# Ledger of designs, part 5: VH-VL binders against a9jty4

Target 1, 144 residues: a9jty4
Amino acid sequence: MAKKRDSPKLIKIKDAIKLINQEVSLIGIVLEQREPKQCRNNDWICTLRIIDDTYPSPGLTVNVYSRTLEQLPQIKNHDDMILFTRIKMQTFDSGKRVNAACSRWVSSFALFEGEDLILHADEDTSAVFVWDGTDAPPASILAK
Short names: E, the ipSAE of ESMFold2; O, the ipSAE of OpenDDE; V2, 0.75 times the mean of E and O plus 0.25 times the DockQ between their complexes.

## First folded at step 9 (VH-VL; framework fv_teclistamab)

Design H3 (at its last look DockQ between E and O 0.75; V2 from the best seeds 0.00; counts 0 for: pae E 4.8 > 2)
Fold by ESMFold2, look of step 9:
Structure H3 (fold): chain C 144 residues (1-144), chain A 125 residues (1-125), chain B 108 residues (1-108)
Amino acid sequence: as target 1 above (144 residues)
Amino acid sequence: QLQLQESGPGLVKPSETLSLTCTVSGGSISSSSYYWGWIRQPPGKGLEWIGEIYYSGSTYYNPSLKSRVTISVDTSKNQFSLKLSSVTAADTAVYYCARETYYDFWSGEYYFDYWGQGTLVTVSS
Amino acid sequence: SYVLTQPPSVSVAPGQTARITCGGNNIGSKSVHWYQQPPGQAPVVVVYYDSDRPSGIPERFSGSNSGNTATLTISRVEAGDEAVYYCQVWDSSSDHYVFGGGTKLTVL
């Protein structure tokens, strides 16, 4: 099994939106992916909107940055799941709006095809497990 | 609340230097959140971006104008300025100053959210 | 330098939908902003980042961007929408903004 003490603690999106300027780890279902863009600083960005059971509307916007287009998340299907580790909550529009930044230095992500997965976290959310709906035992996952 | 106002001579002779000042009120020019830009529009024609400045003095200029343009900032007066040297009749235009704000902090990408009313500068002898 | 191409004019009846295009090579990889300039007035941003609206812009203004074409769509057009509309991108190869030539929307 994976080392649980080094695993990121998962919080719910409803709680994350209150933690401005803090790094959080969370998992959500990807409802929207905007087409990748190249930024003025030559990094690449794609913009995702994600939800969970605590925040199904309007969802949380997450901006994902990479050096290359190929390093951005490759969302294949509606309802794919994504685990974010150490993304930064931030405000914009004079504090009226909240989003999150997945930087290429401190953050990471991992994609899962959500239709085939069952996610399980222990009581204190110190580890995240995934189960594909087969008879195989659950697998633990770490931040990508 | 925020207002931008262009000021300067409306008539400039060919080969001389066009000088304009934008006065910012209802907000501070000294902010890490904004760029301050100049855009012009010849009569009956489209918009042309001239350049922009960050409050610390860092600039971007339109390559077609770069050899003739200087943008500067005076934070103590809450103003920024445009100088365009060696003007010709082709530089006759309405000149706008504008604020540029981010829509995503980390991308460093911006759009112009506030514009001055514009001032016509005519280049004629 | 990067070129943005807009039709010079679009005419539409009141209450109908206007579509204003902005063509550019791989413009879908760029963030597109749209500005409305009513006659004799300064421009005002109506759409930024392809499809987002600033506060105070009616929902009938919308935008899209993919491939080589970005489109500003104005539904339920009113006489007050009569203006010139400009698209804009950042050209990162030479570090400058580029505006399209503008599209005059006429409401008939």
Scores: ipSAE 0.242, ipTM 0.729, lowest interface PAE 4.8, mean pLDDT 84
Fold by OpenDDE, look of step 9:
Structure H3 (fold): chain C 144 residues (1-144), chain A 125 residues (1-125), chain B 108 residues (1-108)
Amino acid sequence: as target 1 above (144 residues)
Amino acid sequence: QLQLQESGPGLVKPSETLSLTCTVSGGSISSSSYYWGWIRQPPGKGLEWIGEIYYSGSTYYNPSLKSRVTISVDTSKNQFSLKLSSVTAADTAVYYCARETYYDFWSGEYYFDYWGQGTLVTVSS
Amino acid sequence: SYVLTQPPSVSVAPGQTARITCGGNNIGSKSVHWYQQPPGQAPVVVVYYDSDRPSGIPERFSGSNSGNTATLTISRVEAGDEAVYYCQVWDSSSDHYVFGGGTKLTVL
């Protein structure tokens, strides 16, 4: 029976920054996106800054890695939301600062347009639901 | 605090081999997190990267110097060294050893965060 | 070979803002690092990864990178900022660290 690797629970950024070297899942509003860069290993990197109600500006830096430019997050609006699954919390600047890595091997992300989306994390199933504020039931989404 | 110190002869004759050693203190060279590099600066000129080495012995060299450069590491002494063969007056420079660190371990992108004070090597007959 | 182009010198009065440019083909797709080298001293990184600042470096130092130009900005320039500044990238095509020619910042 393949031990269902318990998908990390969705947590707030304020708590995520305390979990160095751990994999976490979190959701945030995109504050900033840097121009994509090509790395020495030929991968592409997109650096995002994200915030939530617990972690205001300047936000948490998340580095997203991919093989191709097209696989990187395409942020269209300043109010876009992004769900990260199994990103690794890290330190940089000689351990003085915290960021996160979204690895193409382990992590995934899902991008949501608009501020009107309410995301609910089911604590029991680790499922993420998107709700558009209508009477329709929330839709289950999986970060891909 | 991490410190790097260059050592070696300050004078080398033309056609001979320039040899320098960088001694690292306050930290281990046997770390998977860092590269160790050599950079030189001719008097009154800019910076030129010579090469780098990983603790495992993996190296990268400046293409223009590759045929003459050898960088090695001695983990037991917490040192890494530079050899530059067949030197000419053009190789007169201040030579710096430096540590290369990353901002993210997945990026493979590095910058030089610690430098030695540099040592002047003059090539003269 | 990949080339980084910097102006040889920039002069500013104390309290003013200095901008040092680093030109390179599609440099916006590369990570640019900036080093300060005071006279007779070793270089010190002041900006890395285009715009990140090491701990201990004043907020007066900032960086940007897009298109074909990276820029180091030093606001409220002080006499102690007088130095030569170098931009640096990794060139993947040749596996080579490339430095700009350096810009001497003079505080008038």
Scores: ipSAE 0.626, ipTM 0.862, lowest interface PAE 0.8, mean pLDDT 91
ESMFold2 (binder alone), look of step 9: mean pLDDT 91; pTM 0.918

Design H5 (at its last look DockQ between E and O 0.72; V2 from the best seeds 0.00; counts 0 for: pae E 4.0 > 2)
Fold by OpenDDE, look of step 9:
Structure H5 (fold): chain C 144 residues (1-144), chain A 125 residues (1-125), chain B 108 residues (1-108)
Amino acid sequence: as target 1 above (144 residues)
Amino acid sequence: QLQLQESGPGLVKPSETLSLTCTVSGGSISSSSYYWGWIRQPPGKGLEWIGEIYYSGSTYYNPSLKSRVTISVDTSKNQFSLKLSSVTAADTAVYYCARETYYDFWSGDYYFDYWGQGTLVTVSS
Amino acid sequence: SYVLTQPPSVSVAPGQTARITCGGNNIGSKSVHWYQQPPGQAPVVVVYYDEDRPSGIPERFSGSNSGNTATLTISRVEAGDEAVYYCQVWDSSSDHYVFGGGTKLTVL
């Protein structure tokens, strides 16, 4: 029986920052995207700042790693939402600050355009649904 | 609090080997999170990176100094050392040991967050 | 070899804003770190990864990096800010840490 890899539960940023060295799933609004950088190991990094209703500005820094520039998140609007799956919470600045890493090996992300998307996480299935506020059923979101 | 302290002779003759040791206190050198580096500064000039070492013994050196530089680590003493062979007057400088840290380990990018006070080494006959 | 170019000196009056530039080919794609070195002292990091500030460093210190120029900005400059400032990057092509030539900030 393939041990159902317990997909990390979607949690709020305020709770995620307490789970150092843990993998978590987060949904946030993108406040800022820094210019992509090439890392010492030749990977590319995109640094995002994200917020939710529990964690206001300046937000949580999430570093997204990829092999190529094209695989990084392409943020189009300041109100874009991003779903992170299995990002690792970390500390830096001698443990005084918290950030998160979206690794190309373990983590994934999904980008959603527009403010009108309501994301629902099913606690039982760990499935994430996007709802546009209409009478249409929510659409399942697959993390890329 | 982490402290780094350089030690070694302040005077070296030309063609001899400069040897310095950095003693780390307030923290372990045997950490997977850090590199340990040497940087020098000639009097009145800028900073020059010499090289770095990981606790496992893996090293990177400045290409211009690579043929003359050896950096080693002694985890039992919580120290790492620098040897620079065939010194000339051009090697006269304040030598700093420093810790390299990161904001995210996946990046592999580091900056120097703790420095020793530096030690002046003069090459003179 | 990769080269970082800094102006040799910048002068500013107390209370004004100092800007120190660091030029490099496509430096915007690199992470830039800034160090402050007071006279006779070891360097201290004041900005890392372009714009992040270590704990204990005043908010007056900020950084930016884009294109071919990184900039350290020091607002409301104080006499105690007088120092030499260095930018630093990692050059992946040569596996080499590169420092700028340093900029002496004089507070008038």
Scores: ipSAE 0.758, ipTM 0.894, lowest interface PAE 0.6, mean pLDDT 92
Fold by ESMFold2, look of step 9:
Structure H5 (fold): chain C 144 residues (1-144), chain A 125 residues (1-125), chain B 108 residues (1-108)
Amino acid sequence: as target 1 above (144 residues)
Amino acid sequence: QLQLQESGPGLVKPSETLSLTCTVSGGSISSSSYYWGWIRQPPGKGLEWIGEIYYSGSTYYNPSLKSRVTISVDTSKNQFSLKLSSVTAADTAVYYCARETYYDFWSGDYYFDYWGQGTLVTVSS
Amino acid sequence: SYVLTQPPSVSVAPGQTARITCGGNNIGSKSVHWYQQPPGQAPVVVVYYDEDRPSGIPERFSGSNSGNTATLTISRVEAGDEAVYYCQVWDSSSDHYVFGGGTKLTVL
């Protein structure tokens, strides 16, 4: 019997959609967001659709939960990027569709505004480096 | 194939208790994924949610009916039931049982994806 | 209790677009589900979570929800679309479901 992973690793969306009921970490470009809603338990949800270089269509739906409206991701620009850590891959619609849940207990996200980022991709598009305009060194956000 | 079937008396006298059972087949009522609900529709009128139950026994009830309604579950029979006490002619309706599924596991949104065919209960003396 | 308001009826010619509204104070902050009830039949969900469709529901059924109004839109209406349509939300202030009064769609 395999143990549940304790620490997430970054994977591509095309691989994540096959890992049902597993926690994954991934990064994507935010294509759209739905208006936030209140859940039955008075938490807040917003629904995002994200893509990466391996899964540009139809995109992956990610439901993000928080206690307050202000804690939800605040998507400001086209092509903002979001990093998810320990989100759970799920099925719905009688197992025919896949989405992911970013829970307020085990998951986290980091939002990167596209206009404030400098990106570099290597020649095979297997790594993307992000630099935020500070003196901090660039960081890779994609790995093969 | 999942199916829900209502059963119970079609005629109930005023002041008595209306009692209905929903039998679930092609699926398990003891699933952590679903709520099980009762909805009614008086003849020629709209839908009214009565309440729902989780397999563990946790319930939600329409506030306007809460003092008269009891919903229960029997996981060993794969059934859930409705009791509505002190009925009047205003309780004459088609009664539906339905499964409520989540769009997302964290209770972000639920909707009724399977409905029984409905059973008419007439309250008349 | 939270109130949902629907027009009692909407009439549309075959092949045209029907729009059925569901009004409520700040309904845009709630998730709206839509049910179709053909004559003499049980309801069936056609749109959930404002704009999503269950598998098997044609793409000509669509939904939107913003501000004080949610709308079910049925494009290229067919005679088989004649039914009563109900909107539904959860009222979290008193923990219960609320249905709209229903809109009868007539295809002329």
Scores: ipSAE 0.324, ipTM 0.749, lowest interface PAE 3.8, mean pLDDT 84
ESMFold2 (binder alone), look of step 9: mean pLDDT 92; pTM 0.933
ESMFold2, look of step 11: ipSAE 0.298; ipTM 0.735
ESMFold2 (binder alone), look of step 11: mean pLDDT 92; pTM 0.932
OpenDDE, look of step 11: ipSAE 0.693; ipTM 0.865

## First folded at step 11 (VH-VL; framework fv_teclistamab)

Design J1 (at its last look DockQ between E and O 0.73; V2 from the best seeds 0.00; counts 0 for: pae E 3.7 > 2)
Fold by ESMFold2, look of step 11:
Structure J1 (fold): chain C 144 residues (1-144), chain A 125 residues (1-125), chain B 108 residues (1-108)
Amino acid sequence: as target 1 above (144 residues)
Amino acid sequence: QLQLQESGPGLVKPSETLSLTCTVSGGSISSSSYYWGWIRQPPGKGLEWIGEIYYSGSTYYNPSLKSRVTISVDTSKNQFSLKLSSVTAADTAVYYCARETYYDFWSYDYYFDYWGQGTLVTVSS
Amino acid sequence: SYVLTQPPSVSVAPGQTARITCGGNNIGSKSVHWYQQPPGQAPVVVVYYDEDRPSGIPERFSGSNSGNTATLTISRVEAGDEAVYYCQVWDSSSDHYVFGGGTKLTVL
């Protein structure tokens, strides 16, 4: 079996919005994706709004950057989930609003599609579990 | 409260250099988050972007003006400046300075969130 | 360079909805910003990144952008909305900002 890699600590969105200028890792359900745009430096951006059980409204805006359009997350279904690793929490609009940025250099994401997936993680553990609704034990995963 | 104010001569002779300064008050020009831009508007016409500068000195210019335009920054005076050489009557316009801001940390897209009140520069003998 | 096309004017009765268009080839792939310029005044941003409003701009102002057309929509138009409205994008092929020609909104 392969050696286990340390997972980043998963935190809840309600806690992440307090950690301004810090890198966090979190998971959420993607409620919407705005149409991808090409940036002035020719990178691509798409804007997601995500929620979890601690922050169902209004949701957290996450801007995802990539070099190519094909590298952006491709949200296909309601209930698709996304795991972000090392995204930067920040304020904007003179400190009145909070969003997050997923850079193509230091951050990453993993998209989990399909309504059969059940995700479980303890906040104090280095493991994130994915379960597909079968009798099989939940799988431990890492992004990257 | 952040304010931008254009200053400089309101009348410039043809073939000479138009020179304007934007003074920033209520905020610092030295910031990794902002570009500082010049936009002009000929009387009765639309807006034309001239160019912008980052506080470290990096510039972007409108290609149609690039050969005649210089934008510079003086962080010690909290100012940035526009020089437009070899002016003609076509350069008569209201000149605005403006701050260009981002909407996230990795932003590669910006918009103008604060504008000066504008100053009319007339090119005439 | 990249061209943005706006109608020169739009007239609307008070309380009705004004729609101001900004046409450009594949503008839906670009972020569109909208500025209001009241008579004799400097522009102010009313919509950025296609559909976002800065704090202090009423929800009556909204934006959309798809295909070759971006649209600024002003519902329940008031006399105070009379202004020229400009759209703006970045032209990556020539590395500069482009403004539309402006649309004068007249409240009848």
Scores: ipSAE 0.358, ipTM 0.762, lowest interface PAE 3.6, mean pLDDT 84
Fold by OpenDDE, look of step 11:
Structure J1 (fold): chain C 144 residues (1-144), chain A 125 residues (1-125), chain B 108 residues (1-108)
Amino acid sequence: as target 1 above (144 residues)
Amino acid sequence: QLQLQESGPGLVKPSETLSLTCTVSGGSISSSSYYWGWIRQPPGKGLEWIGEIYYSGSTYYNPSLKSRVTISVDTSKNQFSLKLSSVTAADTAVYYCARETYYDFWSYDYYFDYWGQGTLVTVSS
Amino acid sequence: SYVLTQPPSVSVAPGQTARITCGGNNIGSKSVHWYQQPPGQAPVVVVYYDEDRPSGIPERFSGSNSGNTATLTISRVEAGDEAVYYCQVWDSSSDHYVFGGGTKLTVL
């Protein structure tokens, strides 16, 4: 019986920073993207700063890891939104600061551009509904 | 607060082996989070990485020094050591031990966040 | 071998901004760390991962890295900032930590 991996609930950044060493799902607006860097293990890292209404600038640092550059988030606009699923909250700077890691093994992300609005996070199903402002019904994004 | 202190002879004869020990206090060497490194600086010159060791004994060495360098760790004493064989005048330098920490666990990229005060080793007949 | 190039010296007046460059082939794809070494002292990290600052390091210290050049910027320079500054990277091709030659910052 596949242990129903409790899909992490979508939470606000202010609450996520209190959950060190835990996996969380969250959504934020991208404030900054650093140039991708190659790691010692040949993976690539993209560092983002994200905010929400509960956590203002400078925002939460999220490190996104990928095997290839193409698999990293491609941020086009400064107001892009990004959904993270199962990212690990952690500390850096000798435990004095909080960031998060989006690992290629456990975590996932979805980038929303333009006028895409995230309408609702279902607390029960952890589903995120995205609306593009049209008359089309909102699209459901299931947290993998 | 973490402290590193280098110890060993300040004078070594040519062709002999330079031997230094770094004593770590205020923290454990037996941590999976850190590497422990040696860096040297000839008088009036820049910094040169010598090598590093993990608490398990895994090592990386500067390719230019690899044939002469041995780094070891003693977790029971909370120490790690450097041996440099067949020394010449070119090996005269201030030798630093340092802790290597990562900015993110998954990055596998490290920087030196704590340094010893350094110890001068002079190679002279 | 991978080489980092720094100017040997930079001079600034108190209150002015100092910029120390570190050149390297495609250094923008590498993580650059900066160390301050006061005379007769051990180095201290002042910027890591291109632009992050350790706790305790003044906000006057900042870093950037793009293309073939990393830059350490010290704003509102003080006499106490006089030191030699080193950039450092990891070279994956040789499994080697590489330091720049160092830049002596003189406060006039």
Scores: ipSAE 0.768, ipTM 0.882, lowest interface PAE 0.5, mean pLDDT 91
ESMFold2 (binder alone), look of step 11: mean pLDDT 92; pTM 0.937

Design J5 (at its last look DockQ between E and O 0.73; V2 from the best seeds 0.00; counts 0 for: pae E 4.5 > 2)
Fold by ESMFold2, look of step 11:
Structure J5 (fold): chain C 144 residues (1-144), chain A 125 residues (1-125), chain B 108 residues (1-108)
Amino acid sequence: as target 1 above (144 residues)
Amino acid sequence: QLQLQESGPGLVKPSETLSLTCTVSGGSISSSSYYWGWIRQPPGKGLEWIGEIYYSGSTYYNPSLKSRVTISVDTSKNQFSLKLSSVTAADTAVYYCARETYYDFWSGDYYFDYWGQGTLVTVSS
Amino acid sequence: SYVLTQPPSVSVAPGQTARITCGGNNIGSKYVHWYQQPPGQAPVVVVYYDEDRPSGIPERFSGSNSGNTATLTISRVEAGDEAVYYCQVWDSSSDHYVFGGGTKLTVL
C-alpha cells in the first residue's frame, strides 16, 4: 500500500555485506572508533567498527568522511548507536574484506547516545531520527 | 595474478637521461582505483619515493626530484615509464615500480600493495 | 620536508617481541604504512593505515600510532622476520610520500 521507495529502508549488516558497490542504510552499535586522521586530500576520516544482532563478529568497518574534524561523529561511549543513510558497500584487500564509506557528498549519519534521546541532522537534506534511549529502533522524522 | 616488471638500460652515462618502463600484467593499468609509482633505493641506503601517475596522466613528484623527473603512462601497452634527466653517480640505485591502492578512493590516501622486482641502474662513465 | 626517524637496528631473540618505532611530528594525525624488505628482495607491505594487516600477513604483525610515534610490533619473532622495515607517510605540506630511514631487524 505505501510507496516503498519513499519509506526508510534499513537493512541488517549481514545483508549489507552482500551488496557490494551498492548504497545501503543501516543502524549499529559502535564498538570502536579509531583516532581521526587527515587524508591526503585534506578531508578528515574516522574509522568505526559497528555491529548488530546479525553480525557481531568481526563487525563492519565504516569510514566516515568530513571536511572538518568537528564534523566527524563524536562517540561518547562504546555502546552508542549510529544510523547510516546511503553508505557505499565496498571491498578492499584484493576483494577479501568488506567495508563501507560514509561520504560527505551523498551519505549521512545520526548518532544516538545509549541512555539519552538525541537528534542529529546532516548538511544535506536527510531524515532526522529521534531515539528515546531504549533498545527499540529509533523513530524517524523528516528534517525541514 | 598481478605482476609488475621493470625494464630498461642498467648503465647510464652521467648527464644523460635514465629511462625505465614498468609493464603491468595480470591486471589493467586503466583503473580509477590505482596510482602507479616509482621508488628507488641507492645501494646500502633506504627507500626514496620518486613519484606516481594516475592512468589519466595526472602526476605527483617528490619535490627534491621534480625538476628532473617525468612519469608517463601508455594505457594501450599497459605500461608506465620513468625518465630522470641529467643523472649523476648519486642516481645509481635499484629502481622499483609499484602499484598504489587505497582504503577508500575518496580519501586519496594510498599504500604500495604490489612491487616489481627492482632493476639496478648504474650511472658511470 | 617531513622527517621520519627510525632506529637503525633492533635485535631480538627468537620467540620474543620486536618493536620498531617511527618518529615524526604529529605522526598520530597521519596514516602510517609499514613495509618489510628481506635481504635482496623488494619491499612488501605488512601493515597499512596504522594498524591494518593485509591478508596473508601473520597476525604476529601489528601496528599502532599516536602522538609523535608509530610502532610496528612483531610478536613471537622468527628467523624469517629478519629484514629491513620502513615506515611511510604522506606529507600534505609538500604533497609527497616520505619513507623512514629503515630499521634492520636481527634475530639473534
Scores: ipSAE 0.235, ipTM 0.710, lowest interface PAE 4.5, mean pLDDT 84
Fold by OpenDDE, look of step 11:
Structure J5 (fold): chain C 144 residues (1-144), chain A 125 residues (1-125), chain B 108 residues (1-108)
Amino acid sequence: as target 1 above (144 residues)
Amino acid sequence: QLQLQESGPGLVKPSETLSLTCTVSGGSISSSSYYWGWIRQPPGKGLEWIGEIYYSGSTYYNPSLKSRVTISVDTSKNQFSLKLSSVTAADTAVYYCARETYYDFWSGDYYFDYWGQGTLVTVSS
Amino acid sequence: SYVLTQPPSVSVAPGQTARITCGGNNIGSKYVHWYQQPPGQAPVVVVYYDEDRPSGIPERFSGSNSGNTATLTISRVEAGDEAVYYCQVWDSSSDHYVFGGGTKLTVL
């Protein structure tokens, strides 16, 4: 399956899990953050479990890779939201299970505190907008 | 369903070379997703990793055994093999071949998800 | 060389919870995998990457890892759980897979 490099699409988790070996963008609520681990290449990995309204508990496991501990997601609250761009959907456990990888080369993430932020994806431009519920115009977030 | 099966002589004389083959069925060794490993277990003792091989022929060995161990792969036969030279009684063990897999390839951390049934190799004069 | 330390044996009554520890220097920064080895059989992975469970492994099996200790927890222990359990890590300093010494779980 070809990697969709040029047009990341923001999709729901229920649909993302069907796109194995593809890059996707998605947003979720963080249910769990595991202790950071060091990889063989000396990078650090943070494993998150995220959900949305289409994919409830236990949720999707997303592995976030970084060169340093400080660059990993810093989850503070149980209701924090995280936006992933161009993460790769994968299988493990002999193809029986699905997870995703947020690589430091291709992927990016944005962390939002609380549930008051509304994110919108433009299907045509793949632009993501963040709205804080105020009268201020939504801020645009560019996909990496 | 993936299956691994060890084969080779169950008796080896001291100073000779132990030679085993692992035959893989129900899946291909020629996959970029897996390593193929050897683990041994002396009678009544714990597990010891011997080494691993990638389908390309790249190998890693236990440092304590590196000088005596050779692991090879034959993709045409869907097999990989172990040679352990200059054996002594301390090399008496059940030898397992196993597949190494991962949950994420970027981690570089593998676990052994499929094992052979093991074959006992006794070193005795 | 990196060393993993397990208690040689743990005993538990049926229906109770067994906890098997695996000690290692800063093991919390490593992934720990757990294997069950019934008598006369090959090992089977029961927990991988600290706390994840392979398909087909009962929910009674769980894992945790922090600091210098990883723990395999087996709740509602059954007679069939009697086996030797091994923890395993990768040591990057020596490029070596390391196994613990194994813990014999006895169901009383």
Scores: ipSAE 0.639, ipTM 0.855, lowest interface PAE 0.8, mean pLDDT 91
ESMFold2 (binder alone), look of step 11: mean pLDDT 91; pTM 0.919

